VHH binders against c4kar8. Designs and how they scored, part 169

Target 1, 263 residues: c4kar8
Amino acid sequence: MAELSTPSPASPAPLDGGRGDELEKFTLRGARQILQLLQDLITHRGLITAHTGGGHSFMTAVLKVDEERGRVVLDPSPDPQANRRALAAPRLTCVTQLDGIRIQFPLVGLGEGQDKGRPALFAPLPAEMLRLQRREFYRLQVPLAHELSCLLKAEDLARKPVEVSARVIDIGAGGVAVVVPTGAAEFVIGGTLPACRLALPDGEPIELDLEVRNLNRQTQRNGTEQLRVGLRFAALPRAADTRIQRYIFKTERALNAKARGGL

## First folded at step 11 (VHH)

Design w2 (framework vhh_7yz9_2)
Fold by ESMFold2-Fast, scan of step 11:
Structure w2 (fold): chain B 263 residues (1-263), chain A 124 residues (1-124)
Amino acid sequence: as target 1 above (263 residues)
Amino acid sequence: QWQLVESGGGLVQAGGSLRLSCTASGFTVSDNYMGWYRQTAGNEREWVAFIDEGGYTTYADSVKGRFTISRDNAKNTVYLQMNSLKPEDTAVYYCAADLSTWGSEFSPSEYDYWGQGTPVTVSS
């Protein structure tokens, strides 16, 4: 239990294999801290992946924190099926990022109604939130303009080798999350994809082995579904690690410069 | 020749302050990941504070609010300002540099260069 896995923001994956002991130091339980963090998510327009179980999730956002009634107000999915799954779920696992820091929290007792005449989902304020403020857990949301891709070596439904170019949506010290077209390949949690090729903007593609850590069919805010795959770097050479970290740091700095009134 | 040289350690009374300095030669502190570690007799080195190339800092819970890490790029020096010192802060303090972009900021084995260490003794 000394070693903690790298979390993907698109995945509900347990960070320590289901043992909560290692995560205690990253857990916020103060009511004021929880309220402030939720308000920060509103202020920064943070998109949340809400996992409803069974490999399903949908994109949402915190619209409002109702301190008087002790509840959070969420943006419902435009997909009615996603909302039905959410309402039927005993628990939602909400995953998001704020300034590259992974934030994860449970919501229990989800209900539906209206907020100022518009459909909304409601849940009691969470009793705890995870805030993973370590560089090993930092996940950079990859700008679409970078067109970052990873060529995956996988198998199709008939167990035939197939190569799939997947869009990288986030990247961290321990892995990447990618979007794979539905039906393009079959993935098994714990399976290894050998000799995949990660294309960074500068230099030759990096060849590396990737372990499948999680799979999720995500309903986007426009109502479409995509398959998101969380992949861990296996046996990453130091030169590859350094190059990935430099990409992350350089991109983070450029994004921070734009936020401060750059281009 | 590439090295880190620490200074500023010594004997101080509880509640007092010390500033440790770490001067680099052969490489630039503003281009690298810099950290402070400490070690007491019979124990492993423990992380105290770090500062990255962007100037962002983090601290161990035991020193948060009391210690401040900073750098002076013109002097190629990183500092650890230690306030409200406690007897429990007694240790040999080490400056460390990782010439990679991020390395593993909390793992002693991932740092490329270490200083000789500077002793700090806090009396009651």
Scores: ipSAE 0.000, ipTM 0.103, lowest interface PAE 16.4, mean pLDDT 77

Design w20 (framework vhh_7yz9_2)
Fold by ESMFold2-Fast, scan of step 11:
Structure w20 (fold): chain B 263 residues (1-263), chain A 124 residues (1-124)
Amino acid sequence: as target 1 above (263 residues)
Amino acid sequence: QWQLVESGGGLVQAGGSLRLSCTASGFTVSDNYMGWYRQTAGNEREWVAFIDSGGYTTYADSVQGRFTISRDNAKNTVYLQMNSLKPEDTAVYYCAADLSTWGSEFSPSEYDYWGQGTPVTVSS
């Protein structure tokens, strides 16, 4: 019997808890380091995807760390349904990235109230946080100006072939995440999409096979919902891998240089 | 082109201290995930301590509270300060750089850079 599919390391989906032995060396448990990391997320205005279960998540951020009360304060969703799902969930799995480093942590015991006269969500400080500084976990957030797209070869509800141009929102060594227009295609986790075409800003499109790893209906900061599809590179020739890595490294360096005032 | 040079190993009495050093050339330690591993006779190589680009550190349970990993960016060197040494700490210690991180140069994810190893013997 084959093992159940786990999300790829490059996927924004939560990592499998059964990998605890492998993840132990990346797990922060010191109270001072947890407080420091949460404060770093505030300082860098890091956006967090909070998974509430059932394929649902919402975009949030850490607004404040209340060390005296042992609590973290989160930005609620403008969608009341997303907040109700979060409050009803036994746990939130929070996933974010800071300077290319994947950060993941659980929040249990979520409550609601107000901070500075505005609605807020509160949770006890997590006892542990994952901080994964590995290339396979790195996700470049693709600049909108690059208009990076992937032409997907998928099927509709009637199992007829369709081609869908999907916007690439992030890219890593193991795959891409795309936004798919509502109703454009049907996706099945574990399904293979053959001969898709990834269009990088320079050069010919890269032909590659993609495997569907996750599906997520994410509520954005403006309250709208997007279907996000995580796609793993099922087979990646060396030449394609080299081009993708060059794009990632060049773009990261350019973004870092821009953030430092052209350094 | 890229290398790690280890030093500071030797013989020490139980309860004593040693500081291991690992100097990198060809890449910057502050940009990479750096760590120490050890290998004892008859056992697999095990991780001891890590430090990442942000300065966050993790330690194996067996060394927590006794060992401290740190770095000197000006010297491009990573240290392992070993205090309250026990005979069970006797091993060959290896410095490793995970260059599969988003460092200055492309590196294959399947291969990290390793030092040659430095022996540490703790007498009873």
Scores: ipSAE 0.389, ipTM 0.731, lowest interface PAE 2.9, mean pLDDT 83
Fold by OpenDDE, second read of step 12:
Structure w20 (fold): chain B 263 residues (1-263), chain A 124 residues (1-124)
Amino acid sequence: as target 1 above (263 residues)
Amino acid sequence: QWQLVESGGGLVQAGGSLRLSCTASGFTVSDNYMGWYRQTAGNEREWVAFIDSGGYTTYADSVQGRFTISRDNAKNTVYLQMNSLKPEDTAVYYCAADLSTWGSEFSPSEYDYWGQGTPVTVSS
């Protein structure tokens, strides 16, 4: 009686999609890799933005990985409405960063319960995680307490010169993202803002030229409209570059120390 | 899997119209900054149109008044309606997504996702 060895199912042929290949190189699908990355997120106390759809998101963290049950435990939002949206969503899109690398992963089948007597959200382990190393420049989210600002030299709708004090929300070696009140000035993508002043905590403002690279209008939960402007450093003196890099490094170190419970 | 898939490209006569589609999977287009870019052989990729999470649109000067970017949330799809097409509009058109919370980019290379592109040829 010859035991017919059932042929092992052929591994699905790699989908030939050339640019899909670029995403695939950043996609983790191995169970061990996924578990390790989730553990790393726990270890580093990485904050996760969980998108629930409809323009809604909440901040969460991975609290635990339950390998036996094949699930991840998340910190619920302090907002009950956010939790309801999360539970009603067919898919949760989680976005975070570890060591300057953007991480994205989907969670499907979200449920609520308790972990050690505390409210928690539960989901099956993600089938895949993206670790995106595509960005040319790392962008540091600026802590609100630092109150970084940039004085923008812009024009209004009448092309009259105006100065706008903008809050810096992120900073990298290549530029800054800022928030301005809607209608404060007119911005043109590709346009240059000359002789702007970036205020860092460590000294006098840095004078620099900025190029408008991105515009994004967002409505806050309170109904206030804000304009986010992505600005590239058009011409950055070496001394200014050094100061910016020092600020980024120092801030990252402080954030990491805090995340480790050291501050 | 997160993916952008463009469609709707093709051959059109000058003065004609095309509608490009970009369908997203794995994320919601209405929650993110979406853009159309185009690229010709040997040249850098140039931005064409953007739509932010608030639904505000921005256009390159070269396409202003001729192109319209829009989205259908139910279909999770972004569109580029191209009217009054010119031979200079001949390019491969790409859809891009920025899934960052901040929705800010310094360059096209900073986008999280790109589609494979759809070719548009405008014949004189």
Scores: ipSAE 0.026, ipTM 0.482, lowest interface PAE 4.1, mean pLDDT 83

Design w21 (framework vhh_7yz9_2)
Fold by ESMFold2-Fast, scan of step 11:
Structure w21 (fold): chain B 263 residues (1-263), chain A 124 residues (1-124)
Amino acid sequence: as target 1 above (263 residues)
Amino acid sequence: QWQLVESGGGLVQAGGSLRLSCTASGFTVSDNYMGWYRQTAGNEREWVAFIDSGGYTYYADSVKGRFTISRDNAKNTVYLQMNSLKPEDTAVYYCAADLSTWGSEFSPSEYDYWGQGTPVTVSS
C-alpha cells in the first residue's frame, strides 16, 4: 500500500491496464515509428514527466536518440533524490504530449553517465510507445499568461472544509490538472469536490463538480517538488463543455500560429 | 484468482547454470511486463531482467551477457536462464508481473503481483 503509485497527472481518467487489448490500436511497435516519434519530441522540445513509482515523478526531456547503440539520452533532474529514485526504479513511465496528443512510453534499464561531458541518463529505446489520439486524452498545456485557476472545495488534514486556489497547468475535454502546495488540502483518489470554480480568461467562472483521479509529487526542472492533482469533470453541462472546448481550440490555434513563426 | 508460481532455484557451483521458471495463472504473460528481481540479506530488492509485452528484453548491467529472460506463451511461463554464475549472484529471486503494460502509471503499485521467491546459492 505504501508503494501505491498515482496515475498520470496529465490524464484525469486513468486507463485500466491488463484489461483486454483496448490500448493495442494506439500502440506503436515499429522501430521506424518509435525513432521518428522520439525525434519529434526532440525537435519540439517536448517536456516529459517521468513517473518513478510511489506517486513520484520528475520532469525531463529527450536530449538525443543514439540509433547506433539503440538508446535514448535523457536530461537528469537537478534533484539528486529524483535521479536516485529513477535509477532504482524497475521502470520509468514517461508521459508527454505532442500537438495535444498524449504520448506515453516505458523506459527499462536506466543508467547514468555523461553525454558530451555533461551528466545524462541513458535507457534502451522503448520497444513500444502509446499514442493516445483520442479527445478524452488530449491535454492543452495552459499558458502561464492566462493565469487559469480553479478554486477547489476540499478538506484539510483535520477533515475541515477549506478552499484552495490552484493553478491549472493543463486542461482537456475530460478534466484539468492543477498544482497545489503540499499540505494545503487532503485529496483522496475517487473523492468528489463539489461546486469548484474554474476561471477562464473570457467570462464568469464555471462551477464544476470534480472527481480526484490522480495525485503526483512532481520534481520540477529547478529541483523543487509540487503536488499535481488530476481532476475529472464529474458532471459537465453542455454549455460549460462548449466554453471549455472553445478555450482549448482558441488557445491551441494561437500556440500553433506562434510555433509556425506567425501570429 | 491470479498467481505466480516459481521453481528452479537451488545450490550451484561458481561457473554453473540454473534456469528459473515462473508460471502465471489468471493472466497472460505475453500481454504484460514480466520481470525478475533478486534480494540479498540486508539489502533492497534489485531488478535483474524484464521482458515486455512486445517480447523485447532488458537486463541489469551486472547480469548482461550471462542471463537470458524468455517466455513460452503456450505454457504461460517466463524463464530466467542463468549462466556463468558468480558467488555475488547468491540471492532470493522473485518473479514479478505488471499487468498495466505501461508500468505504475496505470497500476496501484510498482508491480501488481509477485512470486513467493526462489533461493539461489552459488558456492565458490
Scores: ipSAE 0.000, ipTM 0.172, lowest interface PAE 11.8, mean pLDDT 77

Design w22 (framework vhh_7yz9_2)
Fold by ESMFold2-Fast, scan of step 11:
Structure w22 (fold): chain B 263 residues (1-263), chain A 124 residues (1-124)
Amino acid sequence: as target 1 above (263 residues)
Amino acid sequence: QWQLVESGGGLVQAGGSLRLSCTASGFTVSDNYMGWYRQTAGNEREWVAFIDSGGYTVYADSVKGRFTISRDNAKNTVYLQMNSLKPEDTAVYYCAADLSTWGSEFSPSEYDYWGQGTPVTVSS
């Protein structure tokens, strides 16, 4: 029986006590800190993935913060179905990154209305926001210009072997997220895709075994839907790990340089 | 193919404590969104607490300051430490897993896997 592993599954460290203390220092609870972080997301045009449940999410952004009413204004999806799922959800889990730092926060009580005559989604300001500065939580959003791809070895709907070239949209120490054309392959959560090939911009493709961790139909800002597949590195050799980390580091440095020089 | 097994429920007096355990097979708890729900007869399952793959925790208002969710990666187990128990905490408690590592869900109907449930009775 195969078990899903973590980067550090064998650590004997007391996880609950030490983890709680570490997370507390990354948790923002002050109203001013929360407002400032939301404003930073507006200023940097941070794209937010809002998870609505049932394996669904949509791409949004904070349009403004209404401090007087204690609420945040979000960009609605052009897909009415995505908006209906969001409005029906008891909570949204919002995930984004700012300057390489993972930011996560819940929104409860989502409503719809208008802002200056335009459709908008509204939610009360979150009571807490998580701002994780640990490397293991970091996901590099892959620049489109890199055309980073992973050749997946999977099965089609008839269980026949197929090879699918999937676009890599984010990458971290533990895995990648890819976009797969609808109907191109069948994925089973927990299933292993052997001998896949990750094409980095420098050097030969890296051969990897990948484990399917999640499947999500994400509605994009333009209203189109993508099938996103989260894939874990099942057994990552040291040399492959080093190459992936170097790619992440170099790309992060380049993006930071552009952000500091750009207006 | 994957399962969750709860334990640690039972009878307790008001003001007492219990620790519930949820052991996973077939997947790793530290890589996934894990949550605790509870249900009383005739009512919908109510969300209690969750912990995501990054260790971020959120609690329902009814249990904040009294309950703590945690993980032990070596045992592949999620815990719910319940302190200062009230009669209103009497319910069947369910462990649930969402295999998404890029977000979390806060609805009972949205979890991928559920345990069998463990009863907790708090006497007045």
Scores: ipSAE 0.000, ipTM 0.149, lowest interface PAE 13.8, mean pLDDT 77

Design w23 (framework vhh_7yz9_2)
Fold by ESMFold2-Fast, scan of step 11:
Structure w23 (fold): chain B 263 residues (1-263), chain A 124 residues (1-124)
Amino acid sequence: as target 1 above (263 residues)
Amino acid sequence: QWQLVESGGGLVQAGGSLRLSCTASGFTVSDNYMGWYRQTAGNEREWVAFIDSGGYTIYADSVKGRFTISRDNAKNTVYLQMNSLKPEDTAVYYCAADLSTWGSEFSPSEYDYWGQGTPVTVSS
């Protein structure tokens, strides 16, 4: 019941380590702060996108914090391949969102076993967590009812132009994340998609140039894979920026009002 | 060096009007997102009104049709005209500036600068 209010997990690429100096002010390193944040994720049943490298991720959740052993317990994927990738990875990069705030943390030394008779993944407590309260990192999880879509101008495997209608799953100041049907188009990180059309609920579609920033094959909780594409607004006119911000603001207010009203 | 100074608060009877002013120094109001928030004791700050660098305005449902946000670029000042005041409008009103093109109306903690607040009391 409480889970009905849980935001969909974000699947954007992890933030680059080259920005470490800029991100230091958002880094939590205190043991008590880290434990509290992990407990908040448990309490709110926060879904986590765990990036295993090579453009792969899976959805998980923190099941438990074992303070005595200094470990977190994670829900394994129902897909054995996703678990194998996770265990082979030198680190997991975990990304989630709590009350509109982006949270990101590394896990190193992942192992597998059982917790109270159920399969589980274990990792030492992270030494640091990013808690990004800046609006530029805010990502609105788009309500399914809004049927938000972006018509992408891309190329197929034969390098022929194709138009792909992609569902927008999250949107922020710098771009959108979309779900693309398997085999519909080829995407290259750093490639530009010109004259794409973002369809907001109100008004004419917004014509935008988009840059491919990340590609991710996300294993869902039911074991199926989705191709998620992170797209940056390459050259956003002021008027388009304003319309996108108005949509984000109005939608967040409406979601917050429903949460407070309990209706 | 950079600051926001609010003025215009006070005591008023229900149905009355007040105009709040917010003067910026060190930055330009016309280049930035400017907002008004209010707070009652024991509650979090509630967003009231917003004006962006393009002059577009947005209002909270509780004040829409009664309050008007505006700016005077020559005076580097943002105003909140409050009409048809209700006892429920009693609060400390804060001016806030967001020095980017994005805006943070839904996240008050992310505004770059805040004024000291000006109290408004509406009697029944």
Scores: ipSAE 0.000, ipTM 0.174, lowest interface PAE 14.7, mean pLDDT 78

Design w24 (framework vhh_7yz9_2)
Fold by ESMFold2-Fast, scan of step 11:
Structure w24 (fold): chain B 263 residues (1-263), chain A 124 residues (1-124)
Amino acid sequence: as target 1 above (263 residues)
Amino acid sequence: QWQLVESGGGLVQAGGSLRLSCTASGFTVSDNYMGWYRQTAGNEREWVAFIDSGGYTNYADSVKGRFTISRDNAKNTVYLQMNSLKPEDTAVYYCAADLSTWGSEFSPSEYDYWGQGTPVTVSS
């Protein structure tokens, strides 16, 4: 029986609003550059969200690059179901950030085994990695200490109005990503959430309309699951845009000052 | 205040080599991604090579293996080493700086800067 081969992937996961010529500029295909970037992820202990398809992902990290065997070694999930989904997936789409720079890469041919007697996931080195250093694609990882929240106006399972306070995990010029408590509300991709309230420092909450762009059930490193919702600013008032950009800028500068040892 | 100054262009025979230089003033090349573009008469500017703040490089398929981009942070300068030149490489070459990353102000697009252009002519 003949088997059908799948076409080789041409590019990592899709980007928001990118141009083709600009994306090509940021796509790494050199073996030594891919190895160096993976090593940088190890050195900086970068957390990776690995998307397994079907709206599922898990938190992982690159533990090792095995240059001799041409493989990456990944931290398995403590949730056996997340690992089974990953192994069954035809590809993983890995997403992370280094110094605010978005990094994406595919992994194909995931296997399981042991590295130095410890459980591990293995995959061949990616043929390409996207390292995207543009402000328009930038998402500030919101410091947990900021306690940034957004009050969402959504519907429950019975389609009754409900208000959900969601923690903002990242924010950019085009939208926010939030964590929603399990069972708190139902979300539909493409649906609009009207009159939501974004709480930023030094002012009244910003009232704005949000469009649901993506949904992802993410298995945390402790084995628990959370719902991550990607939300686009459907109609952004001028004053809101200014306050969001100011928050992003000031927070970046403060984080950079801390990274440089302060002052 | 902020400027890119290019040098190193000229006339060269096919199979020859040239090194283009681009010196920045008012900002640091190590903090931003820097690129080389080229333009022929009647065509839009084409991306050639880039180097980002982390030192990662990439090249257009037409120049891969022949051109090398590098930087000297002490001199605040970016180089394009062009080897095995072909008549098709004849163009005006432009250095570009995209400062719309960390350490930039609120208007990232205002930090996109271009050099004056350096002509390169490759004869058969």
Scores: ipSAE 0.006, ipTM 0.439, lowest interface PAE 9.5, mean pLDDT 80

Design w25 (framework vhh_7yz9_2)
Fold by OpenDDE, second read of step 12:
Structure w25 (fold): chain B 263 residues (1-263), chain A 124 residues (1-124)
Amino acid sequence: as target 1 above (263 residues)
Amino acid sequence: QWQLVESGGGLVQAGGSLRLSCTASGFTVSDNYMGWYRQTAGNEREWVAYIDSGGYTTYADSVKGRFTISRDNAKNTVYLQMNSLKPEDTAVYYCAADLSTWGSEFSPSEYDYWGQGTPVTVSS
């Protein structure tokens, strides 16, 4: 009577945690990795957008990493109200970019004090930092000095055609993000803006069609509301693509040279 | 760990209502661009609604006037109130977060973190 060994129930196939697993690939949790990344932010003088909740944010920077005390030192806002919001927030969400890679990390337990006699914000070291290394997400932050602009052909609230000159804040192979004054025009996600004009420093504006992909309203420290619009290149001529790629490459090279102590 | 968890899906009769919830962990919904999408079998994911960090909302034409996106900051949760549901609203509904500061020039699917989805079935 051969005892038929009942096959041990196959361990349930790991739930195809595919997208969560993808995020984990980009999440740093190692103390050494976190410290190194924070130090890199210091070295590169990376500007950080610190979100305090409720749609409020301020610009800051990592000033110092205090390994002995296990804390990070941040530059306070020049706006006392922003600092108060930050201190009252249960969590600060910090967003920045280094070498075209988006970095995001939470800070909890924010306090105020002094570092070397200067006002500073303090927080424990983040437990995790997200570093999105996907090449497809690369966007060049446009230097303010370049004054890139895009003339948008849009409609107002009355559906009257309007032209809006928008500042380009970032550019990639697939599109641009721009800033427009609130109320300057109405934008619809998925809508097409025909015959827009992207102004690059190297020559005549590029005429192109743009598709609205994202809308984000932000209140600046001065209380001015701005609308950020993410725009995809709907139809980009090859010659225009080449010019855009050249601009990106040239600008990146210049920024990297400057970061290395070059001119 | 950053996560989005959808809930509230189910079976509803035409003309009925449902409220979907999306709870975020690891980030704050009020600081990000949050959206709802839906997908039917064999079709691409369709954008439904967005709420930006400023609390402004945008809707697809197909759901405008019937659906409302909102958020509860204290609960770190985004909602989709769906009224006057139609059979054509039958889909798996997904919550997404665009954590980008600058907006996206690419498709939301490339930049967004997604939940697992919640199925909605509208019976005629």
Scores: ipSAE 0.020, ipTM 0.370, lowest interface PAE 5.5, mean pLDDT 82
Fold by ESMFold2-Fast, scan of step 11:
Structure w25 (fold): chain B 263 residues (1-263), chain A 124 residues (1-124)
Amino acid sequence: as target 1 above (263 residues)
Amino acid sequence: QWQLVESGGGLVQAGGSLRLSCTASGFTVSDNYMGWYRQTAGNEREWVAYIDSGGYTTYADSVKGRFTISRDNAKNTVYLQMNSLKPEDTAVYYCAADLSTWGSEFSPSEYDYWGQGTPVTVSS
């Protein structure tokens, strides 16, 4: 059966326009709803990963919606090179999560200037925004306090086996995203990492085969760059799947209770 | 036990209006992604409108501007307000709940739940 290559719904990579018909159900196009969703991102201080193409992205946030001028104001990167890449890009693909709902939208026509004397990036309001309230699209942002790690069994440039302890930054039903130390290992999209060990807070590490789905060099809000690797669970046993789902659910509920209940 | 009960269908003249209701029991509509679909004999179910936990809504192009999906959280009910009805809107209408969401009243679920269907006939 011949199929077009599309990213997995559980992939940390942006979903592309090749899914247009499938994603139409989740696509907001009303001007008032787009303004409301952008205001919700401001209110909740949502961090946005802005993909500039070529495997590059940077962390930003919506600072303001200028309804009169029909534009959004974004927090620029402290890394001038990340800002130059963004300004040169024909479009940004912005990905974030709000209350467990994956949000994705394009920005076209990015410019730079100042807002109240401070550097800012400006773009016209997006014509559409995706809101994906499905478990298969959900990615739990792992709290730093959990110290969640995955021991990766990978190779260096000389094909010598290496073990890398990578910090898990997000986790979903279909995989994890990890931060890999610079120069620690080489990754090939589509390659399989056998017998990796995912350490959840409770119980023994889970042994998993992981498939490399994406590679991204992301500029953080402090201006530093890190390599993020998206890894898909290959043939996950039901017991492991249950433990991962339980961890996600319990952690999400605890985070929501703190955010909405006031601790 | 999980249940969706639909009501409000019937016969209406072209240009008229109907409001369909879908009352959930066993789970909370405000926690879930809820939708309306319709089906004519011999065809697959067609998506009509969605509402998500945040109250954001989407519509199929064929009904945009004429239909409005909404909810009443106190009544645990989702509505489809249908205005300017056309003969081509004649179908059996189904309420659906997507129970595969995190943050549902229940633990994560992989399954959509469907109502019994309510017929709508628009005469010309």
Scores: ipSAE 0.513, ipTM 0.800, lowest interface PAE 2.0, mean pLDDT 84

